# Miniprotein binders against p81326, part 96

Target 1, 226 residues: p81326
Amino acid sequence: MLHFGGFIMEINHISKILEKEREEYIRNKVEEYLKQGFSKDDAVNKANQSWRTYIGHRIQDVIYNLLKKFLKDSGLKVTTDKALNNRNLPEELDKVKRLIAINYGEYLFLPDADVIVYKVENNDIKIIAIISVKNSFRERRFETTYWKLKLKESPVTSHIKVFLATPDKDNEISYKCPNGKPKKMRIILEYELDGIYFLKEDFEETEKAKHFGKIVEDIIEISKKL
Key: E = the ipSAE of ESMFold2; O = the ipSAE of OpenDDE; V2 = 0.75 times the mean of E and O plus 0.25 times the DockQ between their complexes.

## First folded at step 7 (miniprotein)

Design nc3 (at its last look DockQ between E and O 0.73; V2 from the best seeds 0.72)
Fold by OpenDDE base, look of step 7:
Structure nc3 (fold): chain B 226 residues (1-226), chain A 80 residues (1-80)
Amino acid sequence: as target 1 above (226 residues)
Amino acid sequence: SKLEVEIEVRGNRIEIRIEDGKIRITIEVPDEEEAKFIAKIIKELAEELGVDEEKLRELVKLIEWLALMYGAEVEVEIEE
């Protein structure tokens, strides 16, 4: 149990809260769809589909909020790719945006960067880490790996750590070789990324695959070396 | 016996009173639209927890985590 700012990061509490959020969200959506004239069965199905989309964004927001809070005392700052998708950025965020950009010759594009951790020292910005948040691996399984490899190609971005955070509810990457069969996705993601952080208790821990509670300490340690 | 929890929502501020005010929790939510939703979650969490000291401590922790998850500020006052 890691104590940060007086809080012990308990994944069980987060999971319990998210389950209650699901129940309340589904209830509200079912009511909404019933009012729209859908049958009870259709309303439930639509609510469940809506939740699948919502929870993906919700987990990103949760991770953002937690990192923002727990990294505050270390002087580290946190932003998101969404915050960078503005034409009129504050100078600090404009610099952050430029420092994570990937060169494609005539174009610069941003990697998928659900959460970005950076520090400001002597008016210079240093990007420390990008955290990609995945609720499921049904689509774009290796997208985070692609961005890591692209960031590694430039001396401007090669130092940026890329982490994956996931609840992995379907156990897609929780174990390397369940039942003696290698999980290709787990092996590749762990090899290519700087770390995988699980928002669950039941997973195979390795040097790179850790409990989400360790991410704050790891980021702080990395920040001291930059 | 159900834990007696009073919850009031005023704009983006949630006020929670437990055991006739022995525990007072105030949450300031960044998004006002979420305040009512959060309040409902707290109510549901409280209803599931029985009336013992250990469960009360758990409830307080859950509320603090809930606030953190929403980027909200939380203050807890416990009367000794």
Scores: ipSAE 0.757, ipTM 0.899, lowest interface PAE 0.5, mean pLDDT 90
Fold by ESMFold2, look of step 7:
Structure nc3 (fold): chain B 226 residues (1-226), chain A 80 residues (1-80)
Amino acid sequence: as target 1 above (226 residues)
Amino acid sequence: SKLEVEIEVRGNRIEIRIEDGKIRITIEVPDEEEAKFIAKIIKELAEELGVDEEKLRELVKLIEWLALMYGAEVEVEIEE
């Protein structure tokens, strides 16, 4: 069971753990690059670059593991875009893949759906939500918004909730009107998406912008309406 | 007062013993390299926290969260 206050404390544990993982990851990578003959400065730069690529996938894995754990007792299943791109796809996951595919005439493509939540009732699969995980908004700022709009275009996919999960450590979307000026990216993301869930404590909370700890309760409530 | 936290890696298994073995936490992961990495994270968390009787619950929570974040199986045993 999740409580708002209790889950905020657990988010602090996640953040603390991720910082220690970063420190150890960087140390290990610097050592590896030094052994390859790079200078200290080059090794550090390469290690930091490696971490930036790694952390995105790491946060996605963390979110997957958390959702799988906390949604299990509600009869909800969780998968990932990596699992759906496997060549030897089990029938259940093949159905999930087909149910989120977007039609581009002669081509079918998957949206940016890092983590997918679905349920199985009477051997029917119903997609509940897609979570896009973003560590930074310097590139591909509105990709998640594009996929939400495409999903809305078909009655088959228009019910699918599209969430964004982010630590947003650089405060790129944490506040709606910082310094009295509207932040276009935060405003558009919040308007178009079904929710933004922050993996940190310091952000402007609204009906759609929430602490990540609320996501499990929200998904469960949505699933009851489908 | 400070409590000693003993951490041992045996293959793909991590064993954490607290209060002279009264609390035993076992984590199983896919392979030995991952086990060594996770064990080092646990050690650093314990050192930063400065574990005593008041912070023991916090450390156990951190260990359980760390294991969950890796999708790992965790067993917690408390002895008489």
Scores: ipSAE 0.662, ipTM 0.871, lowest interface PAE 1.0, mean pLDDT 86
ESMFold2 (binder alone), look of step 7: mean pLDDT 75; pTM 0.701

Design nc4 (at its last look DockQ between E and O 0.71; V2 from the best seeds 0.73)
Fold by OpenDDE base, look of step 7:
Structure nc4 (fold): chain B 226 residues (1-226), chain A 81 residues (1-81)
Amino acid sequence: as target 1 above (226 residues)
Amino acid sequence: SKLEVEIEVRGNRIEIRIEDGKIRITIEVPDEEEAKFIAKIIKELAEELGLSDEEKLRELVKLIEWLALMYGAKVEVEIEE
């Protein structure tokens, strides 16, 4: 267990809380859909579908909040791609936005950057890491890898670490070779990315695949080298 | 005996009292709409734990602190000596 900011990273607590959130969320949504005139079965199905969408955003928010809190004492700042999607940005965030932009010749586009960690030193902004948050790997499995590779192509962005954070509830990437069968996605993601951080205990740990509790320390260490 | 947990929601503020106020926890959530939802979760957690001893109480407090953290909320815990 890693201690940071006076807290021990208790993944079990997070999981327990998220499960209670699910139960409450489903209950509320079922009630809502019943009031709309849906049958019980339809209401349950719709609620479950709604939860699948909700939980993806929820985990992203959780990770954002955790990183924001635990990196604060180190002087590091945290933002999100959503916060950058505004026409009028504070100067600091406008600079952050520009420093993560990928060049496509006539166009600049932002990578998927669920969470962005940066520091400000002497009015200079340095991007430290981008964290992609995935609840499941059913869609866009290698999108994070694509962005990592694109960021590497520019000297402006090549230093930016790209991490994946996931609960991986379905064990899609928790193990490299379960039952003697290689999990291509795990192998590729671990190879291409700077790290994978699991919000669970049951996974194959490697130099790049770690418990989420280590992400704070790793980010702080990286920040000292920039 | 099951410890009594009282939960009150006022706007974006959740107040939790345990053992007739011996333990007071205050949570200020950034989103007011989430306050009621969070309060329900806390209630359910407390009920599941079945607060019968100090160990379970400590566990509940930890869960509440994590819950607050996960929502980006401020949490204050006051324990009367």
Scores: ipSAE 0.787, ipTM 0.910, lowest interface PAE 0.5, mean pLDDT 91
Fold by ESMFold2, look of step 7:
Structure nc4 (fold): chain B 226 residues (1-226), chain A 81 residues (1-81)
Amino acid sequence: as target 1 above (226 residues)
Amino acid sequence: SKLEVEIEVRGNRIEIRIEDGKIRITIEVPDEEEAKFIAKIIKELAEELGLSDEEKLRELVKLIEWLALMYGAKVEVEIEE
């Protein structure tokens, strides 16, 4: 039986499982591309590109399933941007969608909010946090900070915590001063966001940059203040 | 003594039997293709771990439980003594 302490202490299980999933996924894709007539080199390149697309959705699903499981007993609910974009939304989710939308005059847009945590008290919905999942920082590196700043502009959304979750396997933001030079992306992300949660062991841990296993405890504590 | 792990896929269900069925784990997923993929992951985890003692067995069971949770899958664990 998995319990809260086990979740925090066993983040390495998640990383180990994801690596095995990657290995099997790539093997299957290489086989598929070879049967389609691609060369070995082309099949490997295509399989790796396919994995990069797949892993983004996979990590979002993993985070959703884990948070849903471990936040349930604290009265916290979890949804996703994918669920909020479905046709025929239940009333509860329609309210969640409206509570995180950002006004641009005639237009309303959802922030980069892959996973959303909220609670329902006395028929009121309170948004606790949004989690943006990033697998690579090669493009749109500061998108999450933009959304945090926009959420701060309105009293109805300014309380919403904005977290970033990432495996960061290429060490793009894992350290503040790699090779002795300040890493602008890590420093700005950490300064502006409410937290960065790493799905790996090797990174520079700070007050805001933590192991992913800490996210459940942090969300619960924040929810008690609201 | 070495512990043996048997993994069987029947439709959308994965059954893992350890110690001649004294430990039985059942995972239920949406479809057969996912069940086959997950079963291969479990087999690879078991092979890499090398089940030579009870601590490694407990580690495998934890890995299976985490894997099922990561897929949002229904899991049942039965232990007979």
Scores: ipSAE 0.695, ipTM 0.888, lowest interface PAE 0.9, mean pLDDT 86
ESMFold2 (binder alone), look of step 7: mean pLDDT 75; pTM 0.699

Design nc5 (at its last look DockQ between E and O 0.67; V2 from the best seeds 0.68)
Fold by OpenDDE base, look of step 7:
Structure nc5 (fold): chain B 226 residues (1-226), chain A 82 residues (1-82)
Amino acid sequence: as target 1 above (226 residues)
Amino acid sequence: SKLEVEIEVRGNRIEIRIESNGKKIRITIEVPDEEEAKFIAKIIKELAEELGVDEEKLRELVKLIEWLALMYGAKVEVEIEE
């Protein structure tokens, strides 16, 4: 159990809260859709669909807020790709944006970077880690690995750690070989990425596959080596 | 002993008053998004209703509220009046 900022990171609390949030969200959406004239069954179905979209963004926000809080005392800073998608950026964020950019010859593009951790030392910015947040792996299963490989190709970005954070509620990547059958996605993601962090308790732990509670410590350790 | 929980929302500020066995706790949450304040307040209410009334549950409730605030990037202050 990592104690950061007076809090013990307990995934159980997060999960419990998110479940209550789901219940409240669904209730509110059902009421909204009923008022729009949908049947009860249709309202429930639409609410559930809405939740699937919402929860993806919500988990990203949660992780951002947690990392921002727990890394603050270490002097580390946290931002998001969304925050970087502005024409007018503060100088610091503009530098961050440039330091994660991938070269495609005539063009520079940003990787998917749900959360970006960096430090400022002597007015220089060092990117420490990019955290990709995935609620489900139904779409773009290997997109994070693509970005990791692309970042590795440049001496400017090759040092950047790329982590995946997920609750993996459907157990898509929680185990490598459940019942002797290899989970291709877990194996590839673990191989290509610098780490996978689970927002759950029931998973196969390895050197690279860890409980989310370890991510803060790992990031701090990495930051000291840069 | 009955757990009494009062929740008041004023703009982006949530005030929670908990009384259990003579112990009074005041929790103040300032959320970054005002629209989320009402939603958060409802979640807190539901959590309080589920946990019940004993001292152990009260501690758990306070922890959950702190985590909830943290998850929303909110500021939280806990004051024990006893």
Scores: ipSAE 0.757, ipTM 0.895, lowest interface PAE 0.5, mean pLDDT 90
Fold by ESMFold2, look of step 7:
Structure nc5 (fold): chain B 226 residues (1-226), chain A 82 residues (1-82)
Amino acid sequence: as target 1 above (226 residues)
Amino acid sequence: SKLEVEIEVRGNRIEIRIESNGKKIRITIEVPDEEEAKFIAKIIKELAEELGVDEEKLRELVKLIEWLALMYGAKVEVEIEE
C-alpha cells in the first residue's frame, strides 16, 4: 500500500522514472522512424519532437493515477479532459462536463481542465478543483489564468480551485526574482491561480508554490469546507 | 554483495524476483496489456542498472518500482521471504 502523503519523495522518484521513460520512448521511436526509411539524423529529430508532444499527456496520466489513488478514501473522485471527450459518457461524467462548461453566448466550451477532482453528495456533483498540467511555458503561457478568470465569472463555477502542476525543468517559473528582476510569468501565475505544484525539489517555495506532494492534503482540506 | 534481480513478463503481469543471502523478495505488477508490461519491465531493468544493484540500495530500488507501478495505476504486491 503506497500513500503519497506518507511517502514523501526526497530524491524526486517521479522525475527519475520519467527520465528513464523518456530514454526508452526515444529509443523505440528512433527505431520506428528508421524502419520507415528516415535517416538517423531525421529519426532522432522526429523522436525528440514526438516525446515533447507525448510528455504532457504522460504527466497528466501520472497526476491522474496518483490523485485517484490518494483521494479515494476521502470520498473524492477524479476524471480527465480525455475521459470527458469520450463519445459514450456515463451520466455522472456528463454532469461533470456540464458543470465546468463556460458560456460564450451561443456557444458552450470546456476550459482546458486536464485533471478534475469532484465529489458526489446526495446525487449532486460538486467540482472541487481543476489541475492544469504544463511541461513547458514557451507557448500558451497564461492560458490557465484565463480559465481561472472565466470560471470566477459564474456562481456555478466560481468556487472551483484552479491549480497548475509542472516539472518546470527549464526553470521558467521556479523563482520569482532569479537575478534580482521580477519574473513576470511566475508572479502572474502565482497571483492569479489557487496554487502551483512543482514536480521537482529546486524551486522557490511560497504559500501558493509548493511541492506536488502537498496537493492531496490541500484538496482534502478544501473539500471539507465546501 | 550483489543483489540478484530477475524480471519476467507473462501477458499483462510483471514478476520481479530479488534474491540476497537466501532471502527472496517477490514483486508482482499487473497492468492493462502486454505491450505496457514489456515497456515497464525495460524501465525497471534500466533503473536497477543505473542504481547499482547492491544490497545497500535494496530499499531504494523497491521504492522506485512501487512508484513506477503507481504512476501507471497498476496493482502492486510485495512479498518478503526470509
Scores: ipSAE 0.602, ipTM 0.855, lowest interface PAE 1.3, mean pLDDT 85
ESMFold2 (binder alone), look of step 7: mean pLDDT 75; pTM 0.699

Design nc6 (at its last look DockQ between E and O 0.72; V2 from the best seeds 0.72)
Fold by OpenDDE base, look of step 7:
Structure nc6 (fold): chain B 226 residues (1-226), chain A 80 residues (1-80)
Amino acid sequence: as target 1 above (226 residues)
Amino acid sequence: SKLEVEIEVRGNRIEIRITNGKIRITIEVPDEEEAKFIAKIIKELAEELGVDEEKLRELVKLIEWLALMYGAKVEVEIEE
């Protein structure tokens, strides 16, 4: 049990809530697809497929909301890549956007940055961390590591911590060497990233692989060193 | 026995009253469209819980977490 901002971060509560969300979401989608003329079986299948897409975004939003709340008292600010994808940005967010941009010669591109944590000090913005949120590792398994390596190449961005947050429900990266077989993805992600934070209890904890509840403290500590 | 919970949704505001009148919870969600969905989740959570005091405390915590997960404001009033 980790106490942050007066709340004990309980992963069990989050999981229970997300399961209820799933049940309600599926029910609503099945009803929608039935009204569209699909069979019951097709409606259920389509609803499940829709949920797989939805839950990925939902977890990102959850993590954003949690970090925004728990980091507020520390004076840290939180935004998202989605919020930065606007033509007309407030000055603060425009600066944030520029400070995470990666140079490709003639072009600047943004890394995948589901959640961005930054501070404003003396009218200067300092980017503290980027959190990539992954529900599953079926696609783009090493995309987060690519962005970490790219950010490291510039003195402007090299200080930015890159974290991965995941429920890892399929145990793709929860253990380094289950049954004596190395999990390549876990080993590489842990090596290349600044941390992996699990939204679950059953995982192999290491210096870099931690319970999600520790992310707030870690970010605050990093922020004090910048 | 099921915990009796009254839930009312008005726009982006969810009002929850536990039948014993001792606990009132108000949630203000940032997205009005989510209010009905959240209310249904709360109802389902409440229906699964017993009527004992421990389960009631658990329900309150779940509601607080639910609100937090949606970036909503939550106020809990407990009558002593």
Scores: ipSAE 0.770, ipTM 0.904, lowest interface PAE 0.5, mean pLDDT 90
Fold by ESMFold2, look of step 7:
Structure nc6 (fold): chain B 226 residues (1-226), chain A 80 residues (1-80)
Amino acid sequence: as target 1 above (226 residues)
Amino acid sequence: SKLEVEIEVRGNRIEIRITNGKIRITIEVPDEEEAKFIAKIIKELAEELGVDEEKLRELVKLIEWLALMYGAKVEVEIEE
């Protein structure tokens, strides 16, 4: 049995809970829109649209809370892009920000890094991984791969692992060759990124495409090699 | 036999009592509206699971995962 075998089983709990949250959220929103005078059909459509906007932020919060909890005992720290954009930035987080920033001449920009994992050794900070969270691949399909390639260009950032985490409910990247045809989006993402972690059970597993429950073990193993 | 699950919201705190209070779970969240939402989710999870002695451990795990997903403080007390 693996050290994190219970974590893999718990991803089923996460999915079950998120589905109940969706049902209750949509029910509440439909009632809200009906009170505003919308027809039933319009209220349902608007509620579903509201959920699509909400779920992206919700999944990011879930991932942050889980990683913070399960990486703590391994001496690993977790922060977010939102925290790094705060005007009142503690010195530790200012260092994290500078260690992932990409230089574009007179401008410094952060990569799209929803969640950042790092460690502190002798007051020095080492960035372990960044996780990009995507609920849908309709827009900015390859943004995460762009940031991985930019991080690879410098020896200072080339060690940073770049992961994608997704529920992929619509099966946009769940399979490499659906219906016998290569799915370009899945093939390219898997090739360029260090890992894709699915918040669901039904997808094509590979060495890089895994259940989200594996991410804690993978991050810990990476941190030991640094 | 089916177990009694009682859920009470007191401000920003959710209290779950199972088996006449022998298992007490307290969840503390930022505000009352979030507490009410989470309490509804717990109620629906318990109803769907059909809680009996066999499924009790599963329900407690679901509640702990739910609280963790919200970054909430959880206290679990098991008596007798």
Scores: ipSAE 0.670, ipTM 0.884, lowest interface PAE 1.0, mean pLDDT 86
ESMFold2 (binder alone), look of step 7: mean pLDDT 74; pTM 0.680

Design nc7 (at its last look DockQ between E and O 0.75; V2 from the best seeds 0.00; counts 0 for: pae E 3.2 > 1.5, pTM E .780 < .8)
Fold by OpenDDE base, look of step 7:
Structure nc7 (fold): chain B 226 residues (1-226), chain A 81 residues (1-81)
Amino acid sequence: as target 1 above (226 residues)
Amino acid sequence: SKLEVEIEVRGNRIEIRIDPDGKIRITIEVPDEEEAKFIAKIIKELAEELGVDEEKLRELVKLIEWLALMYGAKVEVEIEE
């Protein structure tokens, strides 16, 4: 258990809260769809589908809020790709945006960067880490790896750590070789990324695969070396 | 027995009083006003699942603090002596 800002990061509390959020969200959505004239079964199905989309964004927001809070005392700043997706950015965020951009010759594109951690020193911005947040690995399972590899190709971005944060509810990457069968996705993601952080207790821990509670310490340590 | 919890929502501010003597007051200020009612419902549900003992009370307070943190909200806990 890591103490950050007076709080012990307890994943159990987060999970319990998210479960209550799910229950309340589903209840509200079912009621909404019933009012729209759907049958009970259809309303439940639609609510569940809506939740699958919602929870992905919700977990991203949770992680953003946690990192923003726990990194504040270290002087580190946190933003998101969504915040960078604006035509008119404050100077600081415009610099952040430029410092994570990937060169494709005639074009610059941003990596998927759900959460971006950076520091400001003497008016210079240093990007520390990008955190990709995934609730499930059904789609684009290696997209984070792609971005990591692309970031490595430039001396401007090669130092940026890329982390994956996930609850991995379906145990898609929690274990390397469950029942003697290699989980290719876990092995590849762990190999290519700088770290995987689990918002759960039941997983195979390694040097790169850690409990989410370790991410703050790891980011702070990285920030001191930059 | 369920914890007796009084919850009031005013805009983006949630005020919570927890029994037995109303000695615990929790104030949450949420960034998004639209989320305040939703958060209040979650707190109510959490409280309804917990017993009235001191351990459960401490757990509820912790859960509320985590909930606030997860929403980027400010939370203040006041315990009247």
Scores: ipSAE 0.766, ipTM 0.901, lowest interface PAE 0.5, mean pLDDT 90
Fold by ESMFold2, look of step 7:
Structure nc7 (fold): chain B 226 residues (1-226), chain A 81 residues (1-81)
Amino acid sequence: as target 1 above (226 residues)
Amino acid sequence: SKLEVEIEVRGNRIEIRIDPDGKIRITIEVPDEEEAKFIAKIIKELAEELGVDEEKLRELVKLIEWLALMYGAKVEVEIEE
């Protein structure tokens, strides 16, 4: 049993809810595709692909809502990349956006920062951590590592902790040496990032690779050191 | 000793009654009706899989509260005991 402040969070609750959400989503999408005239095999394949697109955004929403709730009493604020891309930003969020942007000459880009944790001190903004949410590592497996390295290049952003949050249901990074062979992706991600937080029970836990339930405590401890 | 769970969707609101006597009532407000229907089906499946009895009642309520939190929904739990 894991605790966030005074509210109890159990990893099984998250896992059970996400699996039920997947089951219902797939069922609805298969029905939708069958109505459109696809064969059952095609409808299932399309539904699974649709789920992979959907789940990333869904997990981001989960993480945002949990962090917003459980970090509020510690004086920490939470926002998202979606909120930062609004055209009419409040001054506070405009400062957050500027403080995480990476300069490429005439271009500025936000890193892979699905969820951003920050605090306000004397009207100044201090970025604590960014969390990248990944459901799959098939196409852009080291993107989060790239952004961590870019953030380290500037004195303004080098303190920012970069975390990866993932269900990793396909076990692409769950173990360092599955079947006795080093898994390059897990080893490099763990080496370069400040932490990997798993939304499941079955993974190799290390100092940097932890259950998602640890993330609130870790963020609070980091914020106290800043 | 198995408890009965009734789930009703009205607009963007989900109403859950546990036990025929209505000892526990849960109201969840979500952004719109389609999301309410989706979430209600998830809750029904969770309750059926858990096999709700008096021992597991607290776990079901916690699962519902966490589900509501995960969707950014407003949740109200009323217990008559």
Scores: ipSAE 0.304, ipTM 0.646, lowest interface PAE 3.2, mean pLDDT 82
ESMFold2 (binder alone), look of step 7: mean pLDDT 72; pTM 0.666

Design nq0
Amino acid sequence: SKLEVEIEVRGNRIEIRIEDGKIRITIEVPDEEEAKFIAKIIKELAEELGVDEEKLRELVKLIEWLALMYGAKVEVEIEE
ESMFold2 (binder alone), alone request of step 7: mean pLDDT 74; pTM 0.692

Design nq1
Amino acid sequence: SKLEVTIEVRGNRITIRIEDGKITITIEVPDEEEAKFIAKIIKELAEELGVDEEKLRELVKLIEWLALMYGAKVTVEIEE
ESMFold2 (binder alone), alone request of step 7: mean pLDDT 75; pTM 0.706

Design nq10
Amino acid sequence: SKLEVEIEVRGNRIEIRIEDGKIRITIEVPDEEEAKFIAKIIKELAEELGKSDEEKLRELVKLIEWLALMYGAKVEVEIEE
ESMFold2 (binder alone), alone request of step 7: mean pLDDT 75; pTM 0.703

Design nq11
Amino acid sequence: SKLEVEIEVRGNRIEIRIEDGKIRITIEVPDEEEAKFIAKIIKELAEEAGLDEEKLRELVKLIEWLALMYGAKVEVEIEE
ESMFold2 (binder alone), alone request of step 7: mean pLDDT 72; pTM 0.655

Design nq12
Amino acid sequence: SKLEVEIEVRGNRIEIRIEDGKIRITIEVPDEEEAKFIAKIIKELAEELGASEEEKLRELVKLIEWLALMYGAKVEVEIEE
ESMFold2 (binder alone), alone request of step 7: mean pLDDT 73; pTM 0.678

